# VH-VL binders against Alsin (ALS2): the designs that were tried, part 4

Target 1, 196 residues: Alsin (ALS2), of Homo sapiens (Human) (q96q42r690to885)
Amino acid sequence: GYIASLHELATTERRFYSKLSDIKSQILRPLLSLENLGTTTTVQLLQEVASRFSKLCYLIGQHGASLSSFLHGVKEARSLVILKHSSLFLDSYTEYCTSITNFLVMGGFQLLAKPAIDFLNKNQELLQDLSEVNDENTQLMEILNTLFFLPIRRLHNYAKVLLKLATCFEVASPEYQKLQDSSSCYECLALHLGRK
Key: E = the ipSAE of ESMFold2; O = the ipSAE of OpenDDE; V2 = 0.75 times the mean of E and O plus 0.25 times the DockQ between their complexes.

## First folded at step 1 (VH-VL)

Design d07 (framework fv_diridavumab; at its last look DockQ between E and O 0.11; V2 from the best seeds 0.00; counts 0 for: pae E 14.7 > 2, placed apart)
Fold by ESMFold2, look of step 3:
Structure d07 (fold): chain C 196 residues (1-196), chain A 121 residues (1-121), chain B 111 residues (1-111)
Amino acid sequence: as target 1 above (196 residues)
Amino acid sequence: EVQLVESGAEVKKPGSSVKVSCKASGGTFSDYAISWVRQAPGQGPEWMGGIIPIFDTAKYAPKFQGRVTITADDFAGTVYMELSSLRSEDTAMYYCARDLGYSSGWSFDYWGKGTTVTVSS
Amino acid sequence: QSVLTQPPSVSAAPGQKVTISCSGSSSNIGDNYVSWYQQLPGTAPKLLIYDNNKRPSGIPDRFSGSKSGTSATLGITGLQTGDEANYYCGTWDSSLSAGYVFGGGTKLTVL
């Protein structure tokens, strides 16, 4: 039902925030603290990725906090931030995914300097755990790609939860139409970004 | 460019409380993480606490635990700081400051002008 | 007393170079990123350096930062009279009573 789907959204958002926070603190911060990461262009692209990742992490944290407050008050669907301010979410995910795509097109992690590659190799088990890759034999570069594209999976999850919420309303209702439209927007963006 | 606007200066008696607001403006942005930093005359800045994205509640410096409450209105872009049981040692300039947002640590690059709180009998 | 120790004052002539040190411990400078702030008289602090050695937009490259072990250093070259200010290091302290800490400050005089 409706209440169960709201709790699902809140619970999974807190889990996703925790994941992003761990990636930021255990991978991005230490990596970017190294004296030599590579060429000026490579470093600038990676810094842009980190900047957009941090902004996305901030949005997700604030959304999780607002969902906790939402569950303790009036639970009307039209008041959901993910629905009411969907363009903010769509834009933030797009900006992040564009930054990681630009970095990867220019050679990505393979062009980092030796100290950065050494750091990533030494932390391969942590990277595998954070990325939720089950195959212990997965190559480092595949693990990194999976890790930094986790946000696309979250967009699919938003679309799914919004659709579940929509099924709790009559098809002719304004609530149903808004939830369905937003679910479609998140799903379309996820498919578009996944092709890049 | 982000701008931070603090409420006006206050003169308070010992034992009372003060509540200072900080409004962050930058178009339609509703959600900000903001810290409070104070500075007594002739001394260095002192972090009092702030709202950290990782937690639902504010984080407070140990020195101010139990006396300070920091709250935020996510959609109004406003943060409040209330300091209770005021003493003369609380006379200082009080700043709100916002994190850089893309730094790997806390780095405050958006500061308000500060507001003076004077505690005198 | 300040958790982060800075010399109380430094001085140098216009055009010269100066360095300002900041000494801490493993739970602050050792494990966390360091920032540096400039405070001109009567104004709010201004961020000069973040993430140990990076400059925000608008800060000239005369200002530099570095970190080694539990110590951090701010470097200023080509000193100008407008650089006379108090300078503070800042970082997160990860001990059991975690929080952000500032150094005691260093007054720079340009003679």
Scores: ipSAE 0.000, ipTM 0.444, lowest interface PAE 14.7, mean pLDDT 82
Fold by ESMFold2-Fast, scan of step 1:
Structure d07 (fold): chain C 196 residues (1-196), chain A 121 residues (1-121), chain B 111 residues (1-111)
Amino acid sequence: as target 1 above (196 residues)
Amino acid sequence: EVQLVESGAEVKKPGSSVKVSCKASGGTFSDYAISWVRQAPGQGPEWMGGIIPIFDTAKYAPKFQGRVTITADDFAGTVYMELSSLRSEDTAMYYCARDLGYSSGWSFDYWGKGTTVTVSS
Amino acid sequence: QSVLTQPPSVSAAPGQKVTISCSGSSSNIGDNYVSWYQQLPGTAPKLLIYDNNKRPSGIPDRFSGSKSGTSATLGITGLQTGDEANYYCGTWDSSLSAGYVFGGGTKLTVL
């Protein structure tokens, strides 16, 4: 049902926030604290990734809190944020995804200096856990790609939840149409941002 | 263009509370955050907290947690900051400022002119 | 004490160049974009630099910013008497008590 789908959205958003917070605190922050991380260009691109990741993480946390308040009836008059297509929210995803794509196109993690590569190898189990990669034969660079493209996967998840919400309404209703249209927009955005 | 208009100066007694308003115009109210920053005479600016109207969620600096409440009225386009249990050291200029609306990170690109709050016996 | 460290004062003659440093940690400058603010006596702070090195409309190109690791720098070339002011760096702090933090400020005197 409708309420169950809203609880799924809230639960998965809080879980996603927790995962982004762990990536930020246990991987990105320690990585960027290393001396001799790489060339000036590589370090600059990675710092752009980290800064936009930090902002996205914050906004996801606030969205999760907003959803929890709505479900507990304290702010029941509020429309779903994901249906408002706010530039603040959507631009945070777009800016982050653009930054990681630019970093990866310019050589990405493979261009990092030895201390950084050593750090990532030392934390490979954590990286696998965070990325949800179960195949122990998966190479480090593929684990990192999966991890840092989680926000694109989340956009697909928004689209999926919106479709579930739509099934709770009559096909001819304005609510059904709005949910369907928004789902298509998130799917389109995810596909656009996921292109290499 | 964004304009932030703050309420007028306040003189308060210790132990009372003060509520300052900030009316925002220009831009879409749901596309940015509003923060409150104070500055005591001769000192630097100090962030008190902020609100993101689209989420209706506020964050407070640890120093002010329990004493400060920031709220937003989307219909009126106004953000409020209420500070309770006032002390003499709360005498300061109080600014509202727009955050998250201009840049890829946190920056205060538009500021109100400031509201003077004086706490005296 | 301020979480972000700036020199308390700096001085130079008209036409010269000055740099103002801002030092933090991995949870603030290391994680986030840095902004710089100019404050003239009796006025609200004015945004001078955002996103480490970008200028808002109306800010002269003689003002520049940079960031390296956990430190940031504001550069001012071609100093003018009107530049005499307090300068503050600022950024978000991503630690458990997340919030915006300002530097202690640097008073620029144009001699």
Scores: ipSAE 0.650, ipTM 0.843, lowest interface PAE 1.4, mean pLDDT 88
Fold by OpenDDE, look of step 3:
Structure d07 (fold): chain C 196 residues (1-196), chain A 121 residues (1-121), chain B 111 residues (1-111)
Amino acid sequence: as target 1 above (196 residues)
Amino acid sequence: EVQLVESGAEVKKPGSSVKVSCKASGGTFSDYAISWVRQAPGQGPEWMGGIIPIFDTAKYAPKFQGRVTITADDFAGTVYMELSSLRSEDTAMYYCARDLGYSSGWSFDYWGKGTTVTVSS
Amino acid sequence: QSVLTQPPSVSAAPGQKVTISCSGSSSNIGDNYVSWYQQLPGTAPKLLIYDNNKRPSGIPDRFSGSKSGTSATLGITGLQTGDEANYYCGTWDSSLSAGYVFGGGTKLTVL
């Protein structure tokens, strides 16, 4: 039902925030501290990724907190933050993905391969746990790449939750249409960003 | 252009509370975080806390946790900061400031003119 | 005592270039965008630089910002007498006690 779906959203949002926080603190931050990462430009691009990642984490954390308040109040579906302020979320994810795309285009991950190899080897288990990649044949740099794009997966979840919420309303209702439209936006963005 | 209009100067006794308001004109708070920053005489600015209206959640600096309350009235386009258990050390200029939002970094692009709060016996 | 460390003062003659440093840690400058503020006497701080190196509208290009690692730098070229002010760096701290933090400030004197 409606309330159950919201609880799921709140719970998974908190878990997602926790995971991103771990990625930030245990992977991204240490990577930035490595020596000989590459050219100044490459390092700056990575720093940009880190900044956008951190901001995204903040947004997600705040969203999780707001959902708790939402559940304790009597609020209409239209007031759900991911629905009412979908543009904020979509823009935040887009900005983050743009940063990582720029980093990739400039060969950032290739450049990181050598200087980060010891770090990645040392933290292989953590990388696999955070990325949920279980294939032992997957290169560590590929796993790292997967981690950087992990936030995009959450967009799919938002889309799914919104669709689920839509089923709680009559098809002819404004709420149904808004939820469906918003879900489509999240899904489209997820697909677009996921291909990069 | 966005303007932040703060309430007038306050003179308070130790142990009392003060509530300062910040009203936005020419814009909305919906997609922005509004922060309160104070500055004691001869000191640098100090972030006290902030609120993102759309989330209805306030964040506070550890130093002020439990003593400061930040609230927002979206309909009035006003944010409030209440500081309790006032001390002489709380004598300062209190600014409200708007964050550029999630599309930018953590920065305050608009500032109020400040509200002077004087705590004296 | 401030989370972000700045030199207490810098000085230069008109027309010269000055730099103001801001040093922090991984949880603040390392993770997050840095902003710079100018504060003239008796006025509220004014945003000079945001997102490490971007200028708001109305800020001349003689103001610049950069970030590397856990440090940030504000550059001012073509120093003018009107630039005499206090300058503060600021950023979000992503630690467990998350919040915005300012530097201790740097007083710029134009000789």
Scores: ipSAE 0.167, ipTM 0.730, lowest interface PAE 2.6, mean pLDDT 90
ESMFold2 (binder alone), look of step 3: mean pLDDT 88; pTM 0.918

Design d08 (framework fv_diridavumab)
Fold by ESMFold2-Fast, scan of step 1:
Structure d08 (fold): chain C 196 residues (1-196), chain A 120 residues (1-120), chain B 111 residues (1-111)
Amino acid sequence: as target 1 above (196 residues)
Amino acid sequence: EVQLVESGAEVKKPGSSVKVSCKASGGTFSDYAISWVRQAPGQGPEWMGGIIPIFDTAKYAPKFQGRVTITADDFAGTVYMELSSLRSEDTAMYYCATEYYGSGDAFDIWGKGTTVTVSS
Amino acid sequence: QSVLTQPPSVSAAPGQKVTISCSGSSSNIGDNYVSWYQQLPGTAPKLLIYDNNKRPSGIPDRFSGSKSGTSATLGITGLQTGDEANYYCGTWDSSLSAGYVFGGGTKLTVL
């Protein structure tokens, strides 16, 4: 059902926001607060990643709040935000993924100064937990890649939930068509951004 | 960089309502969350509430819930704050301030403030 | 009434160092990032410090912030007459449904 699928969207959005918030507060902010990082191109690219990540985190947090308000009758948004503002979501995800790809192409985390590398090694267990990597033998750089490309997995999740919502409507209805089109857009973006 | 311009000073009688505006310019309006903060003469600032225009969602401080309404007109690039059932204690400077939506922890850009005086 | 406690005033001579404290609870300072604002007479507040200890572009490094437990401090070194102002700490408070709270303010007088 429709209500069950909306609860799934809301619950997973709140969980995803919590994860992004933890990455921001426990990894990105402390990392960029370290002394002796210098003003290298790599550091500046990482600052751009953090900026785009914060923007995405804010968007996801507000979306989760709007869904919660809608489901529980709090007087706020009445329309499904992910459909009404799909271009905002698509642009924010694209900007973030572009920034992380540019950072990694230019050498990524490996080229940061020693204090940053030491910080990441000290927090490897937290990084592994946040990235949902179950293989305990996974190397730090693979963990970081998995972690910072988690937003692509979320785009796939949006596409799947939107397809579930579509099954609640008649195939010939405008609602079915909108949900199918939106699902396709999120899935196409995920596939495009997932390519190296 | 965003600039915030507020409407002119208001003088109101007790029991009436006041509606003040905050026009954002110089940036993408929808990229910012906008809050209202007031300051009574000789007192510190007090947060009243805020709005995220892209989602049309407003949040209010408990003290003002039921008396304050914050709305956004995306086409006009303007946020409004309406305060009803005015009392003399509502006499204050009213500021709008923005949080860039990528950073929700601080108010980085402030309007110059609008004076609201409530007197008989 | 302010939920964050600041000393009402502090004073020092030009060139000296001063610190301003801000005391709260677990639900505000303890759980959240602290910001500091400077307010010159007749002007709107200006952001000096965000995320406990970070400076916005254009803020001199003689302004610094720190946080420990449920308290935060603003440090100002090399005091100048232009620093004479009211200073406010601010943070989000979970007990107020994620509402923002300000300190009562500290008036800095440069003697």
Scores: ipSAE 0.013, ipTM 0.482, lowest interface PAE 8.3, mean pLDDT 82

Design d09 (framework fv_diridavumab)
Fold by ESMFold2-Fast, scan of step 1:
Structure d09 (fold): chain C 196 residues (1-196), chain A 118 residues (1-118), chain B 111 residues (1-111)
Amino acid sequence: as target 1 above (196 residues)
Amino acid sequence: EVQLVESGAEVKKPGSSVKVSCKASGGTFSSYAISWVRQAPGQGPEWMGGIIPYFGTAKYAPKFQGRVTITADDFAGTVYMELSSLRSEDTAMYYCARDWYDYGMDVWGKGTTVTVSS
Amino acid sequence: QSVLTQPPSVSAAPGQKVTISCSGSSSNIGSNYVSWYQQLPGTAPKLLIYENNKRPSGIPDRFSGSKSGTSATLGITGLQTGDEANYYCGTWDDSLSGPYVFGGGTKLTVL
């Protein structure tokens, strides 16, 4: 049902926001506060990644708060509150994924200086936990790639939930069409960004 | 592991206000909501309101709207609940609880006793 | 008065089974996940069940939940003296004023 699907979206959005907040506070912020992090170009690309990541985290938090407030005090039972941030979300996801792709194409984490690499190795268990990589033999760089591409996985989740919500409306309704179109947009973006 | 530590017991006069604090330790403070739930002696729990600290977004139960204010200091990792125009019937245990998963409250403070007496 | 109706008390002997009901309406239980809380004397409530039928880590499988329509049920098997407590159901209400609401509570006595 509609409310059950919104609860699923709100719950998973809070979990995802929590995970991104932990990555931001425990990995990205401490990493970028280190002295002698790398070359000027590598540092600038990583700072761009962190900036876009922070903005994405903020928007995900706002979306989670909006969903939670709607569920805690529904004013309109069939409100499409999940679509309210859609364009800002898509733009923010695109900007973030472009920044991480540019960083990785130009050499990525492997080009960081020793203090940064030492920091990441020291926090490898935390990185594994945050990325949900369960293979203990997984290399640090693979863990980092998995971690920083979590937003793309989330786009697939949005597309799936939107399709579930669409089934709660008549096929001929404008609500059904809007949810189907939104799902397609998230799925297309995820496929475009995920193949880089 | 997240723990919620509430401020100490309060004894207040009718017509005054009380401000109870709830400090979170462990975990990412801004990633979850904090709810305030009170329980009068011999009664069941009653939800007063909650806040999402990162956004400062507070929501109040209609019974308390206009008399309760819930705020957060994200830097200090602390949420506050202020209840004004106190009456004898406000004598209760006041709990803060983490609203994790949006389905239930999984971590609770030990409670703050507020007694309203002349 | 609580918007969610629970029986005021239930009692049984150690090792037996009990069920505690919670009845609401379409705007609360009918539309939302139900949680159950255990409150031992002098303590804060403790989450037993969330999302109708899921248990948090550390809650034994003797505790179970279910929901059908506008009603929910908490089941406790293999009763122990330590289960003697007040039990509350809780859920969100989708009405315009939208608060979280608790049931009136059920006192479980283990004889």
Scores: ipSAE 0.007, ipTM 0.462, lowest interface PAE 9.7, mean pLDDT 81

Design d10 (framework fv_diridavumab)
Fold by ESMFold2-Fast, scan of step 1:
Parts: C-alpha cells; structure tokens; sequence
Structure d10 (fold): chain C 196 residues (1-196), chain A 121 residues (1-121), chain B 111 residues (1-111)
C-alpha cells in the first residue's frame, strides 16, 4: 500500500542518512584533517568530493525528517522534496556523483600520500562494515569504490519506491503520472551517473 | 506569494533586551526555515540564527550563542528574535529572511524590509 | 574579518563586464552551494544567484555565477547604472556550529 511504501521510504532514508553521517564523521572528516594528504590536485578533488558528500548527507537527513513528520499525520509538514524533483536534491546527487567520478578518473584514493593510505588501512574493517562488504579478502580500493558509490544505489532505491507508490493510483490519474515521471527521472540519473 | 513583515524600529538602553518579530504569510509557514540576519552601519550582513517553525528548534551562530533566542509561534505565523544584554555594537538593521528550501542549505530567497535597533544611553 | 573574502570594490563603464571573486575554505565554499546577493542602498539584500550558477525568476542572464574548489565568482555583463550596489557571496559553513556566512561585500560603481 501507499502508507507501507512511504514507511519503507522513510525507514530506508533514515538508515541511509545514518550511514552517510558515519562516513562523513568517521572517514572523510578525519581523512581531510591529516597533514600531507598528497598532491595539490588530488587533495582539491577529494575536498570537492567531501563538500558534495556533506551537502548530500544534510539533505537526506532533512528529507528523512520530512517523511517522518508526514507519516505521523502532522497537520503542517515540510515538503517532500523527492516527489517534486527539487533541483537542490537532484543537483546534490548529480554534483556528488560527478565529483567522485572525477576524483577516481584522475587516480583517486591510490594517489593519496602514505599517511592517508595508512589511515584508510587502519579503518578497513569500519569501511567494510559501512560498505556492507563481508568478504575479508576484498581489497581496500574496491571497498572504497563500493562505499562512495552508495548514493547511486540509493537513486535506484528511490526509483523503485516511487514505482510502488505509483501503483497505488489509477494509471489515468495525475498522481500516477507524477510518480512515474519522478521514478523515471531518478532511474535515468542513476544509470547516467553509474557509467564509467 | 511570500511576504515577511517585521516589527517597528526600536531604541533601547545598554544592558536591556529587544524582541523583534517577523510575520510570515503566503505558502506554508511551518515548512520553511526563517533566519535572522543583521547589518551594522557600513558593514556586511551577519547571520545570527534560524528556526524551522514546525520543529521549534533554533540554530545560532557562535558569536550570539547565549545572548540570542529565536522562537516561533506557529499558530500566529510569527518568528521572534530576542537579543539580550544589548551593547552599542548591537546597533544595526535586523532582517528576517526565508530559506528557499526547508533544509537550511539553500539561499535566502525572501527578506523582510528590516527593523532598525538603536542601542543608546 | 569576514569568513569569505571579496574585493572591497570594482568599477567599470556602462556596457562593460565585471567579475567579483569570493574566496573561502573547504568547510564553507568547498562543502556547500554558493549564493550571491545584491543590495541596493537603503534596501534589503536580494537573491541574485543560488546553487553556484542558477538565477531566480526575474534575474536577467547577464548575471552569472561559477564555483571552483574553495572560490566562487559572480559575473556581470552589459553593465547598467542600476547595477550600482553592494554584492555579497554567502554559503553554509560546516566547521563551526553550521552557521551561514557572508562575504565582506564588493561595492560596484558604474562610471
């Protein structure tokens, strides 16, 4: 049903926010606080990634709060930004995914200086947990790739939930059309951003 | 259509408090964050803090933490900013401004006309 | 003084173009969208650019924005006398309790 699908969206958004918040606080912020991270270009690209990641994390937190308020039947609640194709929400995902892709294309984490690599190796178990990689033999770079492309996976999840919401309405309804269009938008964005 | 209407000019003595109001109309009042931004004569704007009326929880700039209190009366559609322990340096134009998006990461898209607060002995 | 650094003034003749810079750090411009505000004498600031390079409805395309790393730029082409104003950049800052921070401002004079 409609309410069940909204609960799924809210629950998974809360979980996703917690994961991104942990990545920001336990990995990205400490990593960028290290001295001598690498070349100026590599450091600038990583700072751009962190910038976009931080903004995305904040927006996801706000979206989760909005969904929770809506579901609790509060008379006046925040807008559901995902349903309205908010340029801020879509652009934040696009800017983040573009920044991580640019960072990785230009050499990525492998070009970081030894103190940064040492930090990442020290935290490999945490990185595995956050990326949901359970194979202890998975290499650090593959773990990092999985972790930092989680937002693209989330775009696919949005599209799927929006399709479930759409099926709660008649095909001829304006509601069905809006939800179908939103789902297609997120799926197309995910496919576009996921290509290397 | 969004409008922000601020209360009238205030003249206060050092050590007193001032409470400025901002009445919001048009659109969903509770859904958007309202911030307070001041501007001293000849200076640039300085963000003081903001509140999302629906949640009632305010965020403050470190410089004003402990002296500023931002509250909302969601029923009245009004946000208040109270600044205590006034000093001559608090003489400024005080603006309320709406954040374009509810998430406090967007710009300020609508501004009140400003309230002049003068602190003099 | 200001968290974001802008040149204090710029000037040009009508019809010319100007560029106004805004420099910050990884915790503010580097982490967040940049907005630009125009303030005419005796008025409240007006949103001119948001999300680095987007214009609100009613803002002419001769105003443009860009961002690279920890710096942002406001471009104004086809200068008009009515463009004389103070221009401020602004963004959220992640390093301290999450405040919004403004640049020191740039006074534009049209000759």
Amino acid sequence: as target 1 above (196 residues)
Amino acid sequence: EVQLVESGAEVKKPGSSVKVSCKASGGTFSSYAISWVRQAPGQGPEWMGGIIPYFGTAKYAPKFQGRVTITADDFAGTVYMELSSLRSEDTAMYYCAREQYYDSSGPFDYWGKGTTVTVSS
Amino acid sequence: QSVLTQPPSVSAAPGQKVTISCSGSSSNIGSNYVSWYQQLPGTAPKLLIYENNKRPSGIPDRFSGSKSGTSATLGITGLQTGDEANYYCGTWDDSLSGPYVFGGGTKLTVL
Scores: ipSAE 0.005, ipTM 0.439, lowest interface PAE 12.8, mean pLDDT 81

Design d11 (framework fv_diridavumab)
Fold by ESMFold2-Fast, scan of step 1:
Structure d11 (fold): chain C 196 residues (1-196), chain A 119 residues (1-119), chain B 111 residues (1-111)
Amino acid sequence: as target 1 above (196 residues)
Amino acid sequence: EVQLVESGAEVKKPGSSVKVSCKASGGTFSSYAISWVRQAPGQGPEWMGGIIPYFGTAKYAPKFQGRVTITADDFAGTVYMELSSLRSEDTAMYYCARDEDYSWYFDLWGKGTTVTVSS
Amino acid sequence: QSVLTQPPSVSAAPGQKVTISCSGSSSNIGSNYVSWYQQLPGTAPKLLIYENNKRPSGIPDRFSGSKSGTSATLGITGLQTGDEANYYCGTWDDSLSGPYVFGGGTKLTVL
């Protein structure tokens, strides 16, 4: 039902936020604090990735807290952040995915200087755990790719939960249409960004 | 280094209201969630509510719902908590506390301010 | 009025080990990350453990956390006199009436 689907959205949003926070605090911040990371161009692209990643983390945290507030309130009609601020979410996801794609196309993590590569190798087990890669024979660059494309997987998850929420309403209702449209929008964005 | 500073101690009469402030200095204020936690003498901490300044969204503990209002002035870097219809059992230390990453743990606390309700 | 149950006190000698339990339900500990806070006399609480078992920068590895089902545990090894304090667990409650909730607290005495 509706309440169960909202609890699923809230719970998975909190888990996803926690994961992004771990990536930010344990990988991105320490990595960017190293001296001699690489060429100025490579470092600037990575800083752009980190900036967009932090913005996504922030918005996901806000969304999780908003869902918590909604679930604990009186059952008055409230707009969900994922629906009400969809342009902010869509733009932030698009900006992040563009930044990571630009970084990877220009050589990505492989072009970082030795201190950065050594740092990533030293933390490979943590990177593997955070990326949820179960095969311990997976190469570092593949782990990093999986990790930094987690937001695209989350867009698919949003679409699925919104579809579940929609099925709780009559097909002719405005609620059904709005949830269906939002679901399709997140799914189309995920496919479009994944194609890049 | 971010610091949270609550406003000065207050002494109030029963039935009045009190408005305490929490000012964040250093760092990016809008990247925090700020909660209010009180602790009565000899008791454990009690969460009253919190706010996400970016969204203006406040959430309140059921015990305080209807009596507490939490607001934020993002430009001033200040969060306010107003508690109305004061009783003697509202006498406590009031803390503001931050969640830097919005995951509902409190990594930074102010020193607290005392609110005393007496006639 | 505490939703989370802790023993009111624990005690041990310097250099020994203690564990402090925190018991809740499926709607709080069972569904959410647990944090632990240390409160020295006359001071504000300080974050010791977050997300069940992680330590903030500056917290020594003598402090550890774990969670199983609807219960969480704080472990302290190599006890020092400076560890004498009140310890509180905390988590979010998923029930419709639930806020963030703290345990009733455990007073640690180092004799």
Scores: ipSAE 0.005, ipTM 0.454, lowest interface PAE 12.5, mean pLDDT 81

Design d12 (framework fv_diridavumab)
Fold by ESMFold2-Fast, scan of step 1:
Structure d12 (fold): chain C 196 residues (1-196), chain A 122 residues (1-122), chain B 111 residues (1-111)
Amino acid sequence: as target 1 above (196 residues)
Amino acid sequence: EVQLVESGAEVKKPGSSVKVSCKASGGTFSSYAISWVRQAPGQGPEWMGGIIPYFGTAKYAPKFQGRVTITADDFAGTVYMELSSLRSEDTAMYYCARSDYYDILTGYFDYWGKGTTVTVSS
Amino acid sequence: QSVLTQPPSVSAAPGQKVTISCSGSSSNIGSNYVSWYQQLPGTAPKLLIYENNKRPSGIPDRFSGSKSGTSATLGITGLQTGDEANYYCGTWDDSLSGPYVFGGGTKLTVL
């Protein structure tokens, strides 16, 4: 039912937040603290990625907390951001995905200097775990691509959850229409951002 | 480790502009964000805007949009704040404050300059 | 006025506990992490609490923070005369293109 689906959404959102928080604290932040990371343009693009990633991470954390508060009947709990098409939430996803795509189009991780590549190789097992890559022989660059496109895959998951929530209402109801529209919005955003 | 050193006190006439600087020192190759926060006598702090020097990306509070310009010289580690069309209510202590570039949206400033007094009088 | 509301003053005796509130809306405290700053007379503000309840290195555990809904609270236990200062909460506000906003401040007097 409705409440059970929201519990699953809350649980997976908290897990996703934890994963993004680990990527930020254990990979992105230490990586960008290295001396001789790459060319000025490569470093600027990667810093943009990190900035947008950090913003998205915190908003996802807040969304998970909001869902949890709502489900436990806390009176001061925020509205469900995902259901209301919060412009800040959607814009943060768009800004992040645009930043990572720009970074990768301009050469991406392959243009990083040796200290950065060495750092990433040292953390390859963690990167595989975080990206959910099961093949231990997968190349570093493929692992990184998978890892940094996880937010796009999460947009597909939001669309699916909203579609499931819609089935709890009659097709003619305003609630069904709103949830369907929201699902389509997240699905279109995911397709647009992941198209290339 | 990190220090923020602001430029000296300024006395300006109404209608003029003022440009104050903040030199950030300490640390290795690391990005940071610098915000400008002012405080009028007897009042609380007011955020004006901030910049990530490495990107040159600035963001302004709506109240100051169009009047304030924040720029950075990343190589020199210096951030500038220029406020135009000065009025008496712009008389305040102006602080620069640092945040980690990954934490700018968490809403905290871990290092503050000592403040620069700007007085607007005729 | 300030978009974040704090009581203008609070007082307590040495050794006691004091609580300072900060009230906002869903677009600021409800959506973002809250920080607290201490300002001693003649000095710049100093970070006391960040991300709702975390302390920077060097801040005693007498200082604590919490957040519930659209309100945040700063707690000070074992109050000392040196704690006499102005205290400000701060957070980002999503409704106004994301400016950082501060509370109006609370003057703590140690009796």
Scores: ipSAE 0.000, ipTM 0.428, lowest interface PAE 18.6, mean pLDDT 81

